# VH-VL binders against q9umr5, part 400

Target 1, 268 residues: q9umr5
Amino acid sequence: SYKPVIVVHGLFDSSYSFRHLLEYINETHPGTVVTVLDLFDGRESLRPLWEQVQGFREAVVPIMAKAPQGVHLICYSQGGLVCRALLSVMDDHNVDSFISLSSPQMGQYGDTDYLKWLFPTSMRSNLYRICYSPWGQEFSICNYWHDPHHDDLYLNASSFLALINGERDHPNATVWRKNFLRVGHLVLIGGPDDGVITPWQSSFFGFYDANETVLEMEEQLVYLRDSFGLKTLLARGAIVRCPMAGISHTAWHSNRTLYETCIEPWLS
Key: E = the ipSAE of ESMFold2; O = the ipSAE of OpenDDE; V2 = 0.75 times the mean of E and O plus 0.25 times the DockQ between their complexes.

## First folded at step 18 (VH-VL)

Design pn49 (framework fv_nofazinlimab; at its last look DockQ between E and O 0.87; V2 from the best seeds 0.86)
Fold by OpenDDE, look of step 21:
Structure pn49 (fold): chain C 268 residues (1-268), chain A 122 residues (1-122), chain B 112 residues (1-112)
Amino acid sequence: as target 1 above (268 residues)
Amino acid sequence: QVQLVQSGAEVKKPGSSVKVSCKASGGTFSDYAISWVRQAPGQGLEYLGYIIPTFGTARYNEKFKGRVTITADKSTSTAYMELSSLRSEDTAVYYCARGSYDSTGYEPFDYWGQGTMVTVSS
Amino acid sequence: DVVMTQSPLSLPVTLGQPASISCRSSQSLVYSDGNTYLYWFQQRPGQSPRRLIYKVSNRDSGVPDRFSGSGSGTDFTLKISRVEAEDVGVYYCMQGTKWPFTFGQGTKLEIK
């Protein structure tokens, strides 16, 4: 039988968004038990990410316990960060494939039309002011806001991304790295036409430098220092990069070609 | 200069709801957190929650067990605080306050409303 | 929740004399960024609260220099070098480091 699949949604999202994905999985892997976790939906997805991690942990533990052969995680957008953190804090997870579906794994510093809807243009350049404060860090968006022009503030004030990345020293860094490395495969999915994740390379752990030049994963300090295990995972062939053009952010979970090319091969 | 003007005094029955407004003027609205604090007669200050209008959602003190709802209307630069299932203990002056930015970062409670007295009595 | 404890709760002071208010937190108020988000507020009779001090020792604009804040970690102090009649009111400390943000009980400053 196929391993169970656990799906974690993104910001302002709900389980309904994954109806096509469920259809695809059912068609290609009949009998697969797929659980779309219905937690922190809609505006509740703005709650602190650590709170979300705790909630999702409580939900996945029973599922993992019933699946001794392992489970697969499909985590979309903000959910990809939640899942990465989840795998970092769980010393007993049994995740075979962690599929990060268009997730801002290296953070968000967007200036897209989608973000203009959420944030006025004049505010984006100043979002660091509120986000890198105790008041801002109580919201998920700020937990992975990564302003390349204020790296010092990011490193010191980010209560989530900087920690799970091991960019700021903390007592659990070694353990979290060990836990995360339990994953069988890390499947990174994203693309240039996403329109939301900014830069889109963040889905592949690429990100801006101080001049807003996008650097690849292998050029990032988190990779070079192997702070949470990316270098180790790559070395053992555990990282799969699946870029795809022509897919908007809200379509990653509803594209058949994307599913067949980037998701299905890892649902064993 | 920034001003916060709150709605007028309210008298409510137990079990009912009250919604207090806080209109901001003299600056931008969405970029600052609006905090709500209450003060029972002769008592201290109590933090209810706050909203960052740009985010569209609020952070709540769990002490109120979901009875507080804080919203913001960016088009009118107005924040709202609704308290449901009112009790006599909810009798208090309710304040809204706005933060600001300086060279060191974001700071809350730079500006205060005049307060709104809410009386809950049978 | 972080408990903020002020002392004294009542502070009678002679005009022109100094005053000191203590605020203790149940845990460190140092945030990850190294800042300490401790605030002092003044509430005069019949008025809304007013922020006096932010981040332990920074005076707000318009606050007389006779007000000063100090402290670190869990112990903080607000001092008034020379109390004036307009200083009558209740003073509150507040922590903004850990949600939910919490106030002290308040210290009522009165003139003897």
Scores: ipSAE 0.924, ipTM 0.966, lowest interface PAE 0.5, mean pLDDT 95
Fold by ESMFold2, look of step 21:
Parts: sequence; structure tokens; C-alpha cells
Structure pn49 (fold): chain C 268 residues (1-268), chain A 122 residues (1-122), chain B 112 residues (1-112)
Amino acid sequence: as target 1 above (268 residues)
Amino acid sequence: QVQLVQSGAEVKKPGSSVKVSCKASGGTFSDYAISWVRQAPGQGLEYLGYIIPTFGTARYNEKFKGRVTITADKSTSTAYMELSSLRSEDTAVYYCARGSYDSTGYEPFDYWGQGTMVTVSS
Amino acid sequence: DVVMTQSPLSLPVTLGQPASISCRSSQSLVYSDGNTYLYWFQQRPGQSPRRLIYKVSNRDSGVPDRFSGSGSGTDFTLKISRVEAEDVGVYYCMQGTKWPFTFGQGTKLEIK
């Protein structure tokens, strides 16, 4: 028997986007209960990430309760940030595999196809002005916008990412780290041809320094200080890195080779 | 010179809807918060919600129970506020307002529209 | 919701004399970035509101220097050092720290 799988979607997304992933799981792991959470779809995916975390938390509680031996999370794009926050705020989660499918785990700084549709002109250098204000922080993209040229504003104004990364002091940092560390495996998936996540290494906890040079996970201050448990997880052998070239952002959940290589092995 | 020009006064029946427009001229529109505030006769100000047109979605005050829809058309620099299922207590002047940027960041409510009187009566 | 309480609600003042309006919030208005998103607006009779003060104490361009704002945390004050005839109207404080952003009830300033 297979552990239930819970799927959390990304920005401007809905449960229908995962139909191929569901098919692959059904073929390789028949009898697996898979739930694609039908919350915050379309424009609702721009609601504050803490509101999304609360709603998804309410939805996963009964699923986890019915599966005391554990569940798996597959969390796509923005959904990977929702899932990481869930793992931090839930002291009673029973997640074995957290599968982060091309998620901006260290933030986003780029004029992407999604952002260009949303922003008809290039705006990455100026978005910090409204994102790092109470008005901007009421929208999800601003909750994980990470402008490497205004890191002081990010650190102080981010209502979400700077907190779940332990980059700003807060009273829950120790408890959130403890909760996150209860995950069995952290599976990081992404690749250079994604075209949306910027830098694509954000999916592996890499990010820009002030010169837009990408520092890998092990060079990040949050890793070195073990702010939310990355160093501990890596030392425990619990981090799996599965990069794959040639996959665009909207194709991660519909590529069979990606599923077989990076996802299937972790759906015990 | 930034100017916000709103649509004209409306008289509506209970249960109907009203859509108020707010056209920006003499400046930019898309990367500011465009806010909607109302003022019932002889009463104070109440924040309905706002849109950042660049994001294409709005944030709403839950007091209106999903009756408010705020949209923007970037091509015409026009924001809209629609209030549905009108009640007599919705009689008010409805204002739009736009923020501005200073050296430290974003500041709300620098420019205000002239207001649109909406009267709900049977 | 953050409740903003103004006092007095009605403020008759003699021309040339000072005026002071209090605004108290039900919780701290200090945001995570260290800023306090407290604003003051003036609404003259028959007009749209006008922003006077942003972030507690910063006077907007074109606002006379007889207007000043002060305060911290939950307690804020708008002062007019010498009231002029054109100052007649209703004054509102507003918080922009926690959504939904909220206004005080208003203080009606009148010339005695």
C-alpha cells in the first residue's frame, strides 16, 4: 500500500493542471490516494501566502489524520513555498516526502513569462518599491519577491519568505525549524530551462548575491546558520537534488521522464 | 499633474448593481495602489479595497461579503468598482484614490477623485 | 480589524489659537520594516479628502508648516499651531499597517 499524496498547485494554477501527474501515479502506484487541493486557483493564487497556508492547512489535516503512517507532498512552483510554510507551522504534520517541483524556495527576481504577462513592461528593478510595503505584501508574488539589490528592504518588509527562511528575528523561528525537520525527505526538482523561476537555482535554495552571481545552497547564510534546518537535513542525508534540463515551467508535472526519475522513487 | 476623474452620480434600486469608473490622466497608473473609499452622508470614511493594476487583482474589505469587485483597464488608465446587491445603507459618495512613491517607498492616497454619489432608494 | 479612535469628535477653535487632535489605535502600528503607517487627512466642506501627513510626522508638499504630526506605537496627535479660517473641515487618521486599512471616525474642526 502507498502513502497518500497531496498536491499543491502554483501561481495562476488549478487542480486540472496536474491531470498527467495523476495519471503517472495511478499507473506506477495503483491504489494510491491522490488529492489535488482545489483551493486558491486562478487569480485567488495571488492572495497573501499566509492566507493560502491557512486554507491548505485546513484541507490537509483530515487527510493526514486518516493516514497516521504518513503522507507525501508534491508542491509546484509557488505551491512549494506554501508547503514549506505548512511544514514549519504544523507541529503535528506526518509528511515523509516533500517534493518541491520547480519552486522559488529562495525567492524570485526576474521578468518571467508570468511576470511579463502581469507586467507588460520590464519591472524587476522597480517592483521592490511597492512589494516592500504593506500594500504590496497583500499579494503572493510580493511575499516571495527577493530583490538582491535591496536586501535590507526584503529582510525587513517581507511578511512571508524572510520569516520562513529565518532571515528576520521572530518568536517562532525555533519551533518552525523543529517542525520542518520532522520531514523524512526534501526532494528538490528544477532546471536551467524553466524560464520562469529566476534564478532557476532558487528551486535548490540557491540565489543571487548583490552582483547577481548565484550562490549555491551551501553558500547561503540561511544554510550556514542552519536557520530553518537545511544543514541538518543535508547532514542527515534527507535532501535529494534532482535537476533536469529541457523542461519549461509549465511542463514539470506533465513530463514522464521527470516523473520517473525525480518523483516516482519517493512515493513509497 | 495627476488627475482622477470619476463617473457621474447614480440613483439605484435595492438589489441592483452600480459600477463606478475612475480615469487617471496626467500621470502613470499601473504600478500604484488604486483605492476605493466611501463616505455615507454625514459619516466617516470606509475603505472598500484596492487594486494594483499591474497585478490585475484586488484586495477587498470582507465587510462587503463579496459584493465588491474592483478591476482596472491598463490600456485606458481606468479603474472600476462594482457594488452588487445594493442596500439602502450603501448610499454614499464613492472615492477613488491613487498613491505615490517618495524616497522611502510607497505612500497611499496622494491623489483623490472628485467622488461619485450613489443613492440607493426604492 | 485595527480600530482607530479619534478625540475629540467635535473641536471648536478660536482663530489663531492651537488645535490638537488625538488618534489611538487598538494595536501597534509599527510594521516589520520599522515604519509606522499612520496618516492624516483633511476634508474641507464639499471636497474630497486631502493627505496632510504620512508616516506619522511627514508633511506633504503644499501643506502649511502649522500642521504637524507626532506619536508612536498606538498614540498619535495632529496639531495645528495657529488655526486659520481655511482649516475648517473634518480630519481623519488612517492606519496602513494591517489590512483592512482603517480610518478614525473623524474630528470636525469648527471656528468659534
Scores: ipSAE 0.780, ipTM 0.905, lowest interface PAE 1.1, mean pLDDT 91
Fold by ESMFold2-Fast, scan of step 18:
Structure pn49 (fold): chain C 268 residues (1-268), chain A 122 residues (1-122), chain B 112 residues (1-112)
Amino acid sequence: as target 1 above (268 residues)
Amino acid sequence: QVQLVQSGAEVKKPGSSVKVSCKASGGTFSDYAISWVRQAPGQGLEYLGYIIPTFGTARYNEKFKGRVTITADKSTSTAYMELSSLRSEDTAVYYCARGSYDSTGYEPFDYWGQGTMVTVSS
Amino acid sequence: DVVMTQSPLSLPVTLGQPASISCRSSQSLVYSDGNTYLYWFQQRPGQSPRRLIYKVSNRDSGVPDRFSGSGSGTDFTLKISRVEAEDVGVYYCMQGTKWPFTFGQGTKLEIK
């Protein structure tokens, strides 16, 4: 039988977004038990990411315990960061495929169409003022806001992303790395037409330098230092990159071609 | 010129709810964070929670266990604090206060509202 | 939660003399960014609180230079070099380093 699949949604999202994904899985892998977690839905998705990690951890523990052959994670947008931390804090996870669906793995720095809806004026250059404070760090958006022009503030004030990426030291870093490295496959999905994740290469662990030039994963200090295991995973052949053009941010979970190309092969 | 103007005093029965408003004038509403603090008669200050209107949600002190709700309406530049299941110990002056991040960094409590007295009694 | 303890609770002072208020935190208030999120507020009778000092020692615009803040880690002091009649009121410290943010119990300054 097929391993169970656990789905973690993104910012301002809920289980409703995944109805097409569930249809695709049922068609290609009939009998798969798919659990879409209805935690931190809608505005609750703005809660601090460490709070979300704790809640999702409590939900996934019994699912993983019942599946001795392992489970798969499909984690969308902000949910991919939740899943990154989840895999690091769980000493006994049995995740085979971690499918990261257009998630800002190196952070977000952008004035996109979705952010313009939230922010009526461009706040890209100004968000660092509130985000890199104890007040801002109590909101998920600020937990992964990564202003490349204020990298010193990001490194020192980020309570979440800088820590799980090993960009700032943490007492648990060695254990987090060991735990994350138990993952069977890290499947990275994203693309240039997403329109929300900025830069879109953040979904592949690429990110802006101080001049807003994108440096890919292999040029990042976190990769070169192997801070949480990316270099080790790549050497094992465990990282899969699946970029696709023509897909907007809200369509990753409802595009059949994307599913067949990037997701289906990794659901055993 | 920045000013925070709060709604008027209220007398409530135990078990009811109260909703206090805080209207901001001057500056851009989205460049603020609004905190809510209360003070029981003759007592000190207690932090209830705060909202960053641009994000559309608030952070609450767990002490109030789901009784407090803070919202903001950007179209009217007004923040609200609602407290439900009122008890006599909720009798207090409730303050809103602004924090600004339109300068070099975020600093809380640069301007305070005048306060709203909420009395809970039978 | 971080507990903020002020002393003294009551501070009678003669006009023109100095006054000093202590604030102690149960945990270090140094944030990961190296800043210390410690604030001092003044509340005159019947009025809203007013921020005097932000981040330990920075005086707000319009606050007289006779007010000064100092300290580090867990031990902080607000000093008034020469008490004036308008200084009567309650003074509060507050920490903004760790959620939930907390206030000291207050120090009431009175003229003798």
Scores: ipSAE 0.802, ipTM 0.911, lowest interface PAE 0.9, mean pLDDT 91
OpenDDE, second read of step 19: ipSAE 0.923; ipTM 0.966
ESMFold2 (binder alone), look of step 21: mean pLDDT 91; pTM 0.935

Design pn5 (framework fv_nofazinlimab)
Fold by ESMFold2-Fast, scan of step 18:
Structure pn5 (fold): chain C 268 residues (1-268), chain A 122 residues (1-122), chain B 112 residues (1-112)
Amino acid sequence: as target 1 above (268 residues)
Amino acid sequence: QVQLVQSGAEVKKPGSSVKVSCKASGGTFSHYAISWVRQAPGQGLEYLGYIIPIFGTARYNEKFKGRVTITADKSTSTAYMELSSLRSEDTAVYYCARGSYDSTGYEPFDYWGQGTMVTVSS
Amino acid sequence: DVVMTQSPLSLPVTLGQPASISCRSSQSLVYSDGNTYLYWFQQRPGQSPRRLIYKVSNRDSGVPDRFSGSGSGTDFTLKISRVEAEDVGVYYCMQGTKWPFTFGQGTKLEIK
């Protein structure tokens, strides 16, 4: 009765992180088939995002094929970027709700509490040197590192985010846009107390300008140019914005109030 | 100024593992890519993999089939390359190298270690 | 994998004469940023390799100006205008545009 749900985890994460989410779904939508993909777990989440997209694509194809009524995606943190690319490269996806759970959709620029664990000293102002090189682009973090003070380097060297956002031209851009637009609902979730995603508005397609002033989605060139369909989706009434304060990065998948408010309504 | 000093020569039996160290002195350690390259006697250079210490993980050349592990210890400014399931074909000089940053961005292999001879014989 | 092919593999040269080494890649080495990640290294007998040239034509500090790099796309050349005795060794090209990064087979430069 309920459409199957596919869950894609984030950086340094695994399926275990979603045990509370599965509990909530079972309570409100009993009988839902939920598949949490156990691919690129832990440190393997640092592999290039295009490699991850290919692996996740192979895993989701048979699930989608068996669900003629459609599926829902719940994609957490870095996983939201994987799902963005999946929806663009798959010319036969049947995704109804794409639920993006605190994902850096316009990129990451910040030395946050979670990243400080990985980077013991602040490197935000200097990561552009290694990230915007072929060496750095072999790591997922660099694929969505978006330094607003070196936007020209980001646009030219990003092998992933700049391409899926349509910020740099790609031969497949028209097909990717057409495929992405097949999604039923784009549900964006995030909040100011996340503590990892910087700026937190990246989860809603907002991002820093060169002065580190946040510009919201409607002021972004990718929206104004409708590069991959955000403007079209918004006009169609298909974009849902669900910000919530008081939730830290590792709590988005285990907060009942957030689930009931932002996720539950979109799991048909 | 920047110097990379590697551990001494090793003689190993087939099937065993070897761990070579590369200690960096001068300059900074954590935000440079540290590469590992090998050279069999009389042969050319072969790229094994590299680590960016601040990311805490490495990229490996698939050719080495999961036998290579590259790690870094920021507290001692030391990178390590471990090669397991050793074969006679793994006999080579193993080099570590570090890149640099200048006006052109990141450039690899600016500084090289002295090399470590690993001999695999029965 | 990008295959790097050097020619000649053996290069005997008379002291004071010019020498030229070719390097061909199986794919274009131009990265999306417009840069070409092609490098040249020198390895003297018993020594570690030394980087001579980065990004096709940029000479490292301390490298004599008799060394020069040129080329574009898939075809690259390292030239030594006047070979000196200390130039004896093996020269390698390397591409850093696409992982896994790969080296040419090497060219052994020897004095006749």
Scores: ipSAE 0.814, ipTM 0.915, lowest interface PAE 0.9, mean pLDDT 91

Design pn50 (framework fv_nofazinlimab; at its last look DockQ between E and O 0.84; V2 from the best seeds 0.86)
Fold by ESMFold2, look of step 21:
Parts: sequence; structure tokens; C-alpha cells
Structure pn50 (fold): chain C 268 residues (1-268), chain A 122 residues (1-122), chain B 112 residues (1-112)
Amino acid sequence: as target 1 above (268 residues)
Amino acid sequence: QVQLVQSGAEVKKPGSSVKVSCKASGGTFSDYAISWVRQAPGQGLEYLGYIIPAFGTARYNEKFKGRVTITADKSTSTAYMELSSLRSEDTAVYYCARGSYDSTGYEPFDYWGQGTMVTVSS
Amino acid sequence: DVVMTQSPLSLPVTLGQPASISCRSSQSLVYSDGNTYLYWFQQRPGQSPRRLIYKVSNRDSGVPDRFSGSGSGTDFTLKISRVEAEDVGVYYCMQGTKWPFTFGQGTKLEIK
């Protein structure tokens, strides 16, 4: 039988958005127990990411306990950051496949088409001013905002992303790395036509340098220092990269070809 | 020059609700924290919560759990605070305030509204 | 919640003399970025509060240089080098390091 699947949604999202993904799983893997977590919906998705991590942890603990053979995570957009933090803080997780579905794993820097609805004027050069303050860090968007032109402020003020990436020292860094490394596979999904994640390579742990040139995962300091385990996972053969063009941010969980190519193989 | 103008004083019965407005003029609105603070007669300041209008949602002090709603209308540059299930202990002056950006970063409470007296009596 | 404790609660002072107000927090106000989010406000009789000092020691525009802030960690001080009649009112400290952000109980400055 198939391992249970836990689905975690993204910003301004809810469990209803995953109805097509559920259909695909039922068709290809009948009998799979799929739980789409219905927490922090809509505007509640802007609460601090550590509050969301706590809430989602409480929801996943009993599911994992009932499945000693392991579970899979499918985590969309902002939800992929929540899930990665779960893998770090839970010393008792039993996740085999962590499927990161177009998630801003190295952060976000840009007022793209989706964020233009949220920010009608271009704000990317100025948002660091409120995001890198205690007032801004109380909102999830600021928890993963990564301004490459103010990297010193990011490194010191980020209450979430700089910590789970191991970019700033903290007492639990070694334990979090150990916990994260217990995952069986890290499946990275995203693509150039996403329209929201900026740069889209953030979904593959790529990000801008100071000139806004994208450096790939293997060029990132967090990889080179192996600060939370990326280099170790890659050397173990545990990282799967599945880029796909032609998919907008809101369509990742409703594209059958994407599911069959990038998700289905990892739902053992 | 930023100005915050609040709606007028209100007298309310216990169990009802009140909605106080705070209109910003003379500057930008959406990328600042708009805070709500109250002051009961004879004592100090309490922080109710704040909204960054660009994000469209607020942070609330859990002391007021479920009774306070803070919203913003970007088209009119107006923030709102609604307090429900009013009690006599909610009698206070309610202030809105906006931050500013200085060389040291974001700083709260640079501009204050004139205050709105809300009296809750039977 | 971080508790902010002011001392004294009432401060009678002679015109032209210095005044000093203490503010203590129940935990360090140093944020992860190295900044200390400690603020001072003045509320004159019948008026809205006004920010005087931000991040411990930075004087706001239009605030006379007779006002100064100092301190670190958990202990902070607002000083007025020579009190003037217009300084009468209540002074509040506030922390902005840990949500919910909190105010001290206030210090009433009055002229003897």
C-alpha cells in the first residue's frame, strides 16, 4: 500500500485549491490516504511562519504516529517553507518524500504579477525597510523576503528564513540540520513561467547575487558550507530537480502533466 | 506632512460594537504600520494591534482576542478599528498612529491621530 | 508579555532643574539585528502622545536637545537637562522588540 500524503497550502490559499491534485492521486495511487491540512487559510496565511509551523506540527504529529512506515509531504509555495521548518524542528518526523511545489526556498525579491495584486506599486527596493524590523517580521511575507542589496539586514533581522537556512547562528542549528537530513528525498519543482516566485530559481535554492544575477544552488554559500544539509543530501543522491515551463503559480497543483512527471514517481 | 484624522466621539451601550476610523492624508499609506492604542481614563496606554495595509491583515494583542478587528481601505487611505461585545471597561480614548522611515530603519508612532473618546454606559 | 516598569511614577521638579526617568524591561530589548527597540513618548495635558526618542537615544525632529535617552539591555533612562514649563505631562517608555509591544505605566512630570 501507499504511504500517506500530507498536503500543505501556500499564501492566501486553502485546502480547496488541491481538489485536482487529490483526483490525480486517487486515480494513479488508489487507496492512498491524503490529508490536506486546512489551517491558516486566506488572510491567516500572513501570520508569522513560526506560528504556522507550530500549528501544522500539531496537525501532522498524529498522522505520522499512525504511519510508522513513513509519510510524504506535498508543500505548495509558502507552504514549502513551513514544511522545511517542520523537517528541522521535528526530531521524530518520518518523512520519506518532501515535495516542494514552487516554493521560495531561498526567499523572494520582486513585485511579480501575483504580488502586484498585493503591492500595486513596485515596492521591492523599499520593502526591506519595514520587513527587516520587528513590525514587519510579524507577517509571513517578511519572514522570507530576501533583498540581495541589503543582505546584511536580511541576515540579522530575518526571524525565519535566515534561521532555517543556517545563515545566522542559533542554539539549535546542529539539531535542525540533523533532523532535516533524515528526509528520504527532497523533490524540487518550479519553473520560469511561474510569475510569482522571484527569482523562480528560488524553488531550486538558487538566488540573486548583488547584481541580480541568479546563482544556482551549488554556488550558494548555504550549499558550500552545507549549513543545513543540502550538500550532504545532493551527495547522497537524495535531491530531485523537476523544472517545468509553461505553468503559472496558481496552476502547479492542477496540471496533470506536472503531476505525472514530477510528483507521481515519489508517492511510493 | 502626514495627518491622521479620526472619527468623532461615541457613546455606546454594553454588548454593542464601535468602529473608529483613521484617515491618513499628506503622504503614502500602504507601506506603513497603522497602529491602534487606547487609554482608559486615569491610566496608561495599551497596544491593541496594527495593520500594514499593503499586506491586508493585522496583528492583534491576544488580550483582546476575538473582539478587535483592524482593517484598511487603501483607496481612501483609511484604517478602521472595530471593538465588539463592549463593556464599561472599554471606555477609553482610542488613538491611531503611523510609523515613519528614518536612517535607522522603520520607527513606530511618529504620527498620532487626535483620539476618539468611546464611552460605554448603560 | 514584556513588562515595562517606570520609576518614579510621579516626578515633581523645580523649573530649570534636571529630571530623570527610569524604565526597566522584564527581558532584554536587544533584537536579533543588534538594535534595541526602546522608545519614549510625551503626552502633554489634553493632547495625543508624541514620540520624543526612538531606539534608545535618537532624538526626533523638533525635540529640544535638553531631552536625551540612554541605556542598554533592560535599563533605560530619559533625561531632561533643564525642565521648562511646557515639559509638564506624562512620559511613557515602550518596547518594540517582542510582540505584543508594551508601554510602561507612565511618569507624571509636574512643576513644584
Scores: ipSAE 0.795, ipTM 0.907, lowest interface PAE 1.0, mean pLDDT 91
Fold by OpenDDE, look of step 21:
Structure pn50 (fold): chain C 268 residues (1-268), chain A 122 residues (1-122), chain B 112 residues (1-112)
Amino acid sequence: as target 1 above (268 residues)
Amino acid sequence: QVQLVQSGAEVKKPGSSVKVSCKASGGTFSDYAISWVRQAPGQGLEYLGYIIPAFGTARYNEKFKGRVTITADKSTSTAYMELSSLRSEDTAVYYCARGSYDSTGYEPFDYWGQGTMVTVSS
Amino acid sequence: DVVMTQSPLSLPVTLGQPASISCRSSQSLVYSDGNTYLYWFQQRPGQSPRRLIYKVSNRDSGVPDRFSGSGSGTDFTLKISRVEAEDVGVYYCMQGTKWPFTFGQGTKLEIK
């Protein structure tokens, strides 16, 4: 039998967004128990990410307990960060494949059409001011806002991303690294035509330097220092990178070719 | 020259709802947190919650157990605070306040509305 | 929730004399960025509150230099070097470090 699949949605999403994914899984892996977690839907997805991590933890613990052989996680967009944090705080998780589906794993910073819709120009230029304050950090989008021009503020004020990345020292860094390394495979999915994740390489732990030049995962300090286990995972062949062009952000979970190429191989 | 102008006094029955408005003028609206604070007669200040209009949702003090709803209309630069299932103890002056940016970051409560008296009585 | 405790709750002062208000928090107000988000507000009779001090010791524009804020960690103080008649009102401390943000009980400053 196939291992159970747990799905975590992204910002402003709900379980309904994954109806095609469920169809694909059912067709190609019949009998698979798929659970799309219906927590923090819609505007509730703007709640602090640590709060979301706690809620999702409560939901996945019973599922994992019933599946001693292991489970797979498919985590979309913001959900990918939630899942990474979840795997960092859980010392007893049994996740075989962690599939990060177009997630801003190294944060978000950009001026895409999506951001223009959410934020006026004046706010985009000042977003670091509100996001790197106690008032801003009470919202999920600020929890992974990563301004490359204000790295000091990010490192010191980010209450979520900087911590799970091990970019800021904290008492749980070693334990979280150990916990995260329990994952069998880390499957990173994203692409250049996403239009939301900025830069799109963030889905592969790439990100801007101070000049907004995109550096790859292997050039990132979090990798070089192995602060949360990326270097270790890569060394043991546990990281899978699956880039795909021609897919917009809202289509990652609804593209059959993407599913067959990047997701299905890891649903064993 | 930022100003916050609140709606007028309200008299409500227990169990009903009240919605107070706070119109901001003199600057941008979306990128500043609008906070709501209340003060019962002769009592101190109590934080209800706040909204960053650009984000479209608010952060609430759980003490109010979901009775408070804070919204913002960017097109009119107006924030709203709705309190449902009103009780006599909800009788208070309700204030809106807005933050600002300085050289060091974001600071709340730089500007205050004039307050709105809400009286809950049978 | 973080509890903010002010003392005294009532503060009668003679004109021209100094005044001091204490504010204690139930836990440290130091945020991850190293800042301490402690605020002082003044509320004159019949008026809306007004922010006097932000981040422990920074005076807002228009606030006389006779007002000063100090402290660290869990203990904070607002001082008025020479009390004037216009200083009559209630003063509140507030923490903005941990949600939900909370106010002290208030200190009522009156002229003797």
Scores: ipSAE 0.929, ipTM 0.967, lowest interface PAE 0.5, mean pLDDT 95
Fold by ESMFold2-Fast, scan of step 18:
Structure pn50 (fold): chain C 268 residues (1-268), chain A 122 residues (1-122), chain B 112 residues (1-112)
Amino acid sequence: as target 1 above (268 residues)
Amino acid sequence: QVQLVQSGAEVKKPGSSVKVSCKASGGTFSDYAISWVRQAPGQGLEYLGYIIPAFGTARYNEKFKGRVTITADKSTSTAYMELSSLRSEDTAVYYCARGSYDSTGYEPFDYWGQGTMVTVSS
Amino acid sequence: DVVMTQSPLSLPVTLGQPASISCRSSQSLVYSDGNTYLYWFQQRPGQSPRRLIYKVSNRDSGVPDRFSGSGSGTDFTLKISRVEAEDVGVYYCMQGTKWPFTFGQGTKLEIK
């Protein structure tokens, strides 16, 4: 009776990370069919995001086809960007709730614990040099690296995020917007104690300006121009904002209070 | 000055594996991408893959998927290319090459290793 | 994959005369940033390749001004204004716009 739930993991992650989330769903919505997609795990999560989108698309098509009443997506961290693109490229998705768990929807700019694992020293100010090239764009992290001090390079070289956010024109933009707007609810979750997503407001479509001052979603050009439908969704009452303090990046999918407050209400 | 020094020539039997090293000197190792290119005797150049040491992972040409592994050790400024399940068709000179970051952006192949001859024969 | 086609594959040239090598790609090499990631390499007999030109027309440090690159979109040319004995070798073009990055077949420049 409950709509199936599809879960998409994040950077350096795997399906194993969602054990607690599955327990919570089973307790509150028994009988829900939950599929945690076991693709692009660990280091394979660094593959280009468009390659990941294609792989995840092939996996979700049969699940959506078997659920004419609709499905829900729960997409964690980098996985939220994969889901953003899935909703845009699929002409026939039937997603009701898209639940974005601390995903860098406007991009990432910061040396976090995640990036420190990758880099022995801080590379924040210099990562733009390789990321905004065809070589760098073959790695997922560069696909959503958004250096606010080199915004022109981001806009021109990003092969993924700038395109799906409508920050650079694309021939498919009108179709992508139409497809994305079919979503029932866009549930945005994140918080100041995440420690990885920088700025944390990226999870709510806020981001740094050139002075590293955060501008919220309603001040973003992509919202003001309604590039992929955020303004339309907000006007419909379809955007849910659920910020929560005290939760670190690896705890979003295993915190019961977070689940009950921000996720459970959207799993019809 | 920058120099890339590769390990010596190898003769391997079909079905075995080979691991070629590329030690960088001069400059900061983690600031550069390292590409691997091969050249069969009398033939042209073929791109195997590349690694950005700062990311700790590599991008491989699909033609070699499952057989090639490229790694980097930042502490020794050394990149490695391992090729498994060797066939006679893999007989080639294997080159490592560095890319640089400058004011014009990233530019590949500013310095090349001397090449490592890998011969696969029974 | 982007196919890179060079012409001619064999180029006999008289010392002191100009030489021209063509490189054609199966699709446009203009990246979204407006740059064209087309490179030219020289490989002298028994040596590693050496980068001559990056991004179509930029000559690398230490490369003589006899060498020049030009072109746009899918059609590119490497010119040597006055061939010297040291120029003998194989010349390769390469595209870095779309993965997997690919090389032309090579053009062997020989003194006749």
Scores: ipSAE 0.808, ipTM 0.913, lowest interface PAE 0.8, mean pLDDT 91
OpenDDE, second read of step 19: ipSAE 0.923; ipTM 0.965
ESMFold2 (binder alone), look of step 21: mean pLDDT 91; pTM 0.936

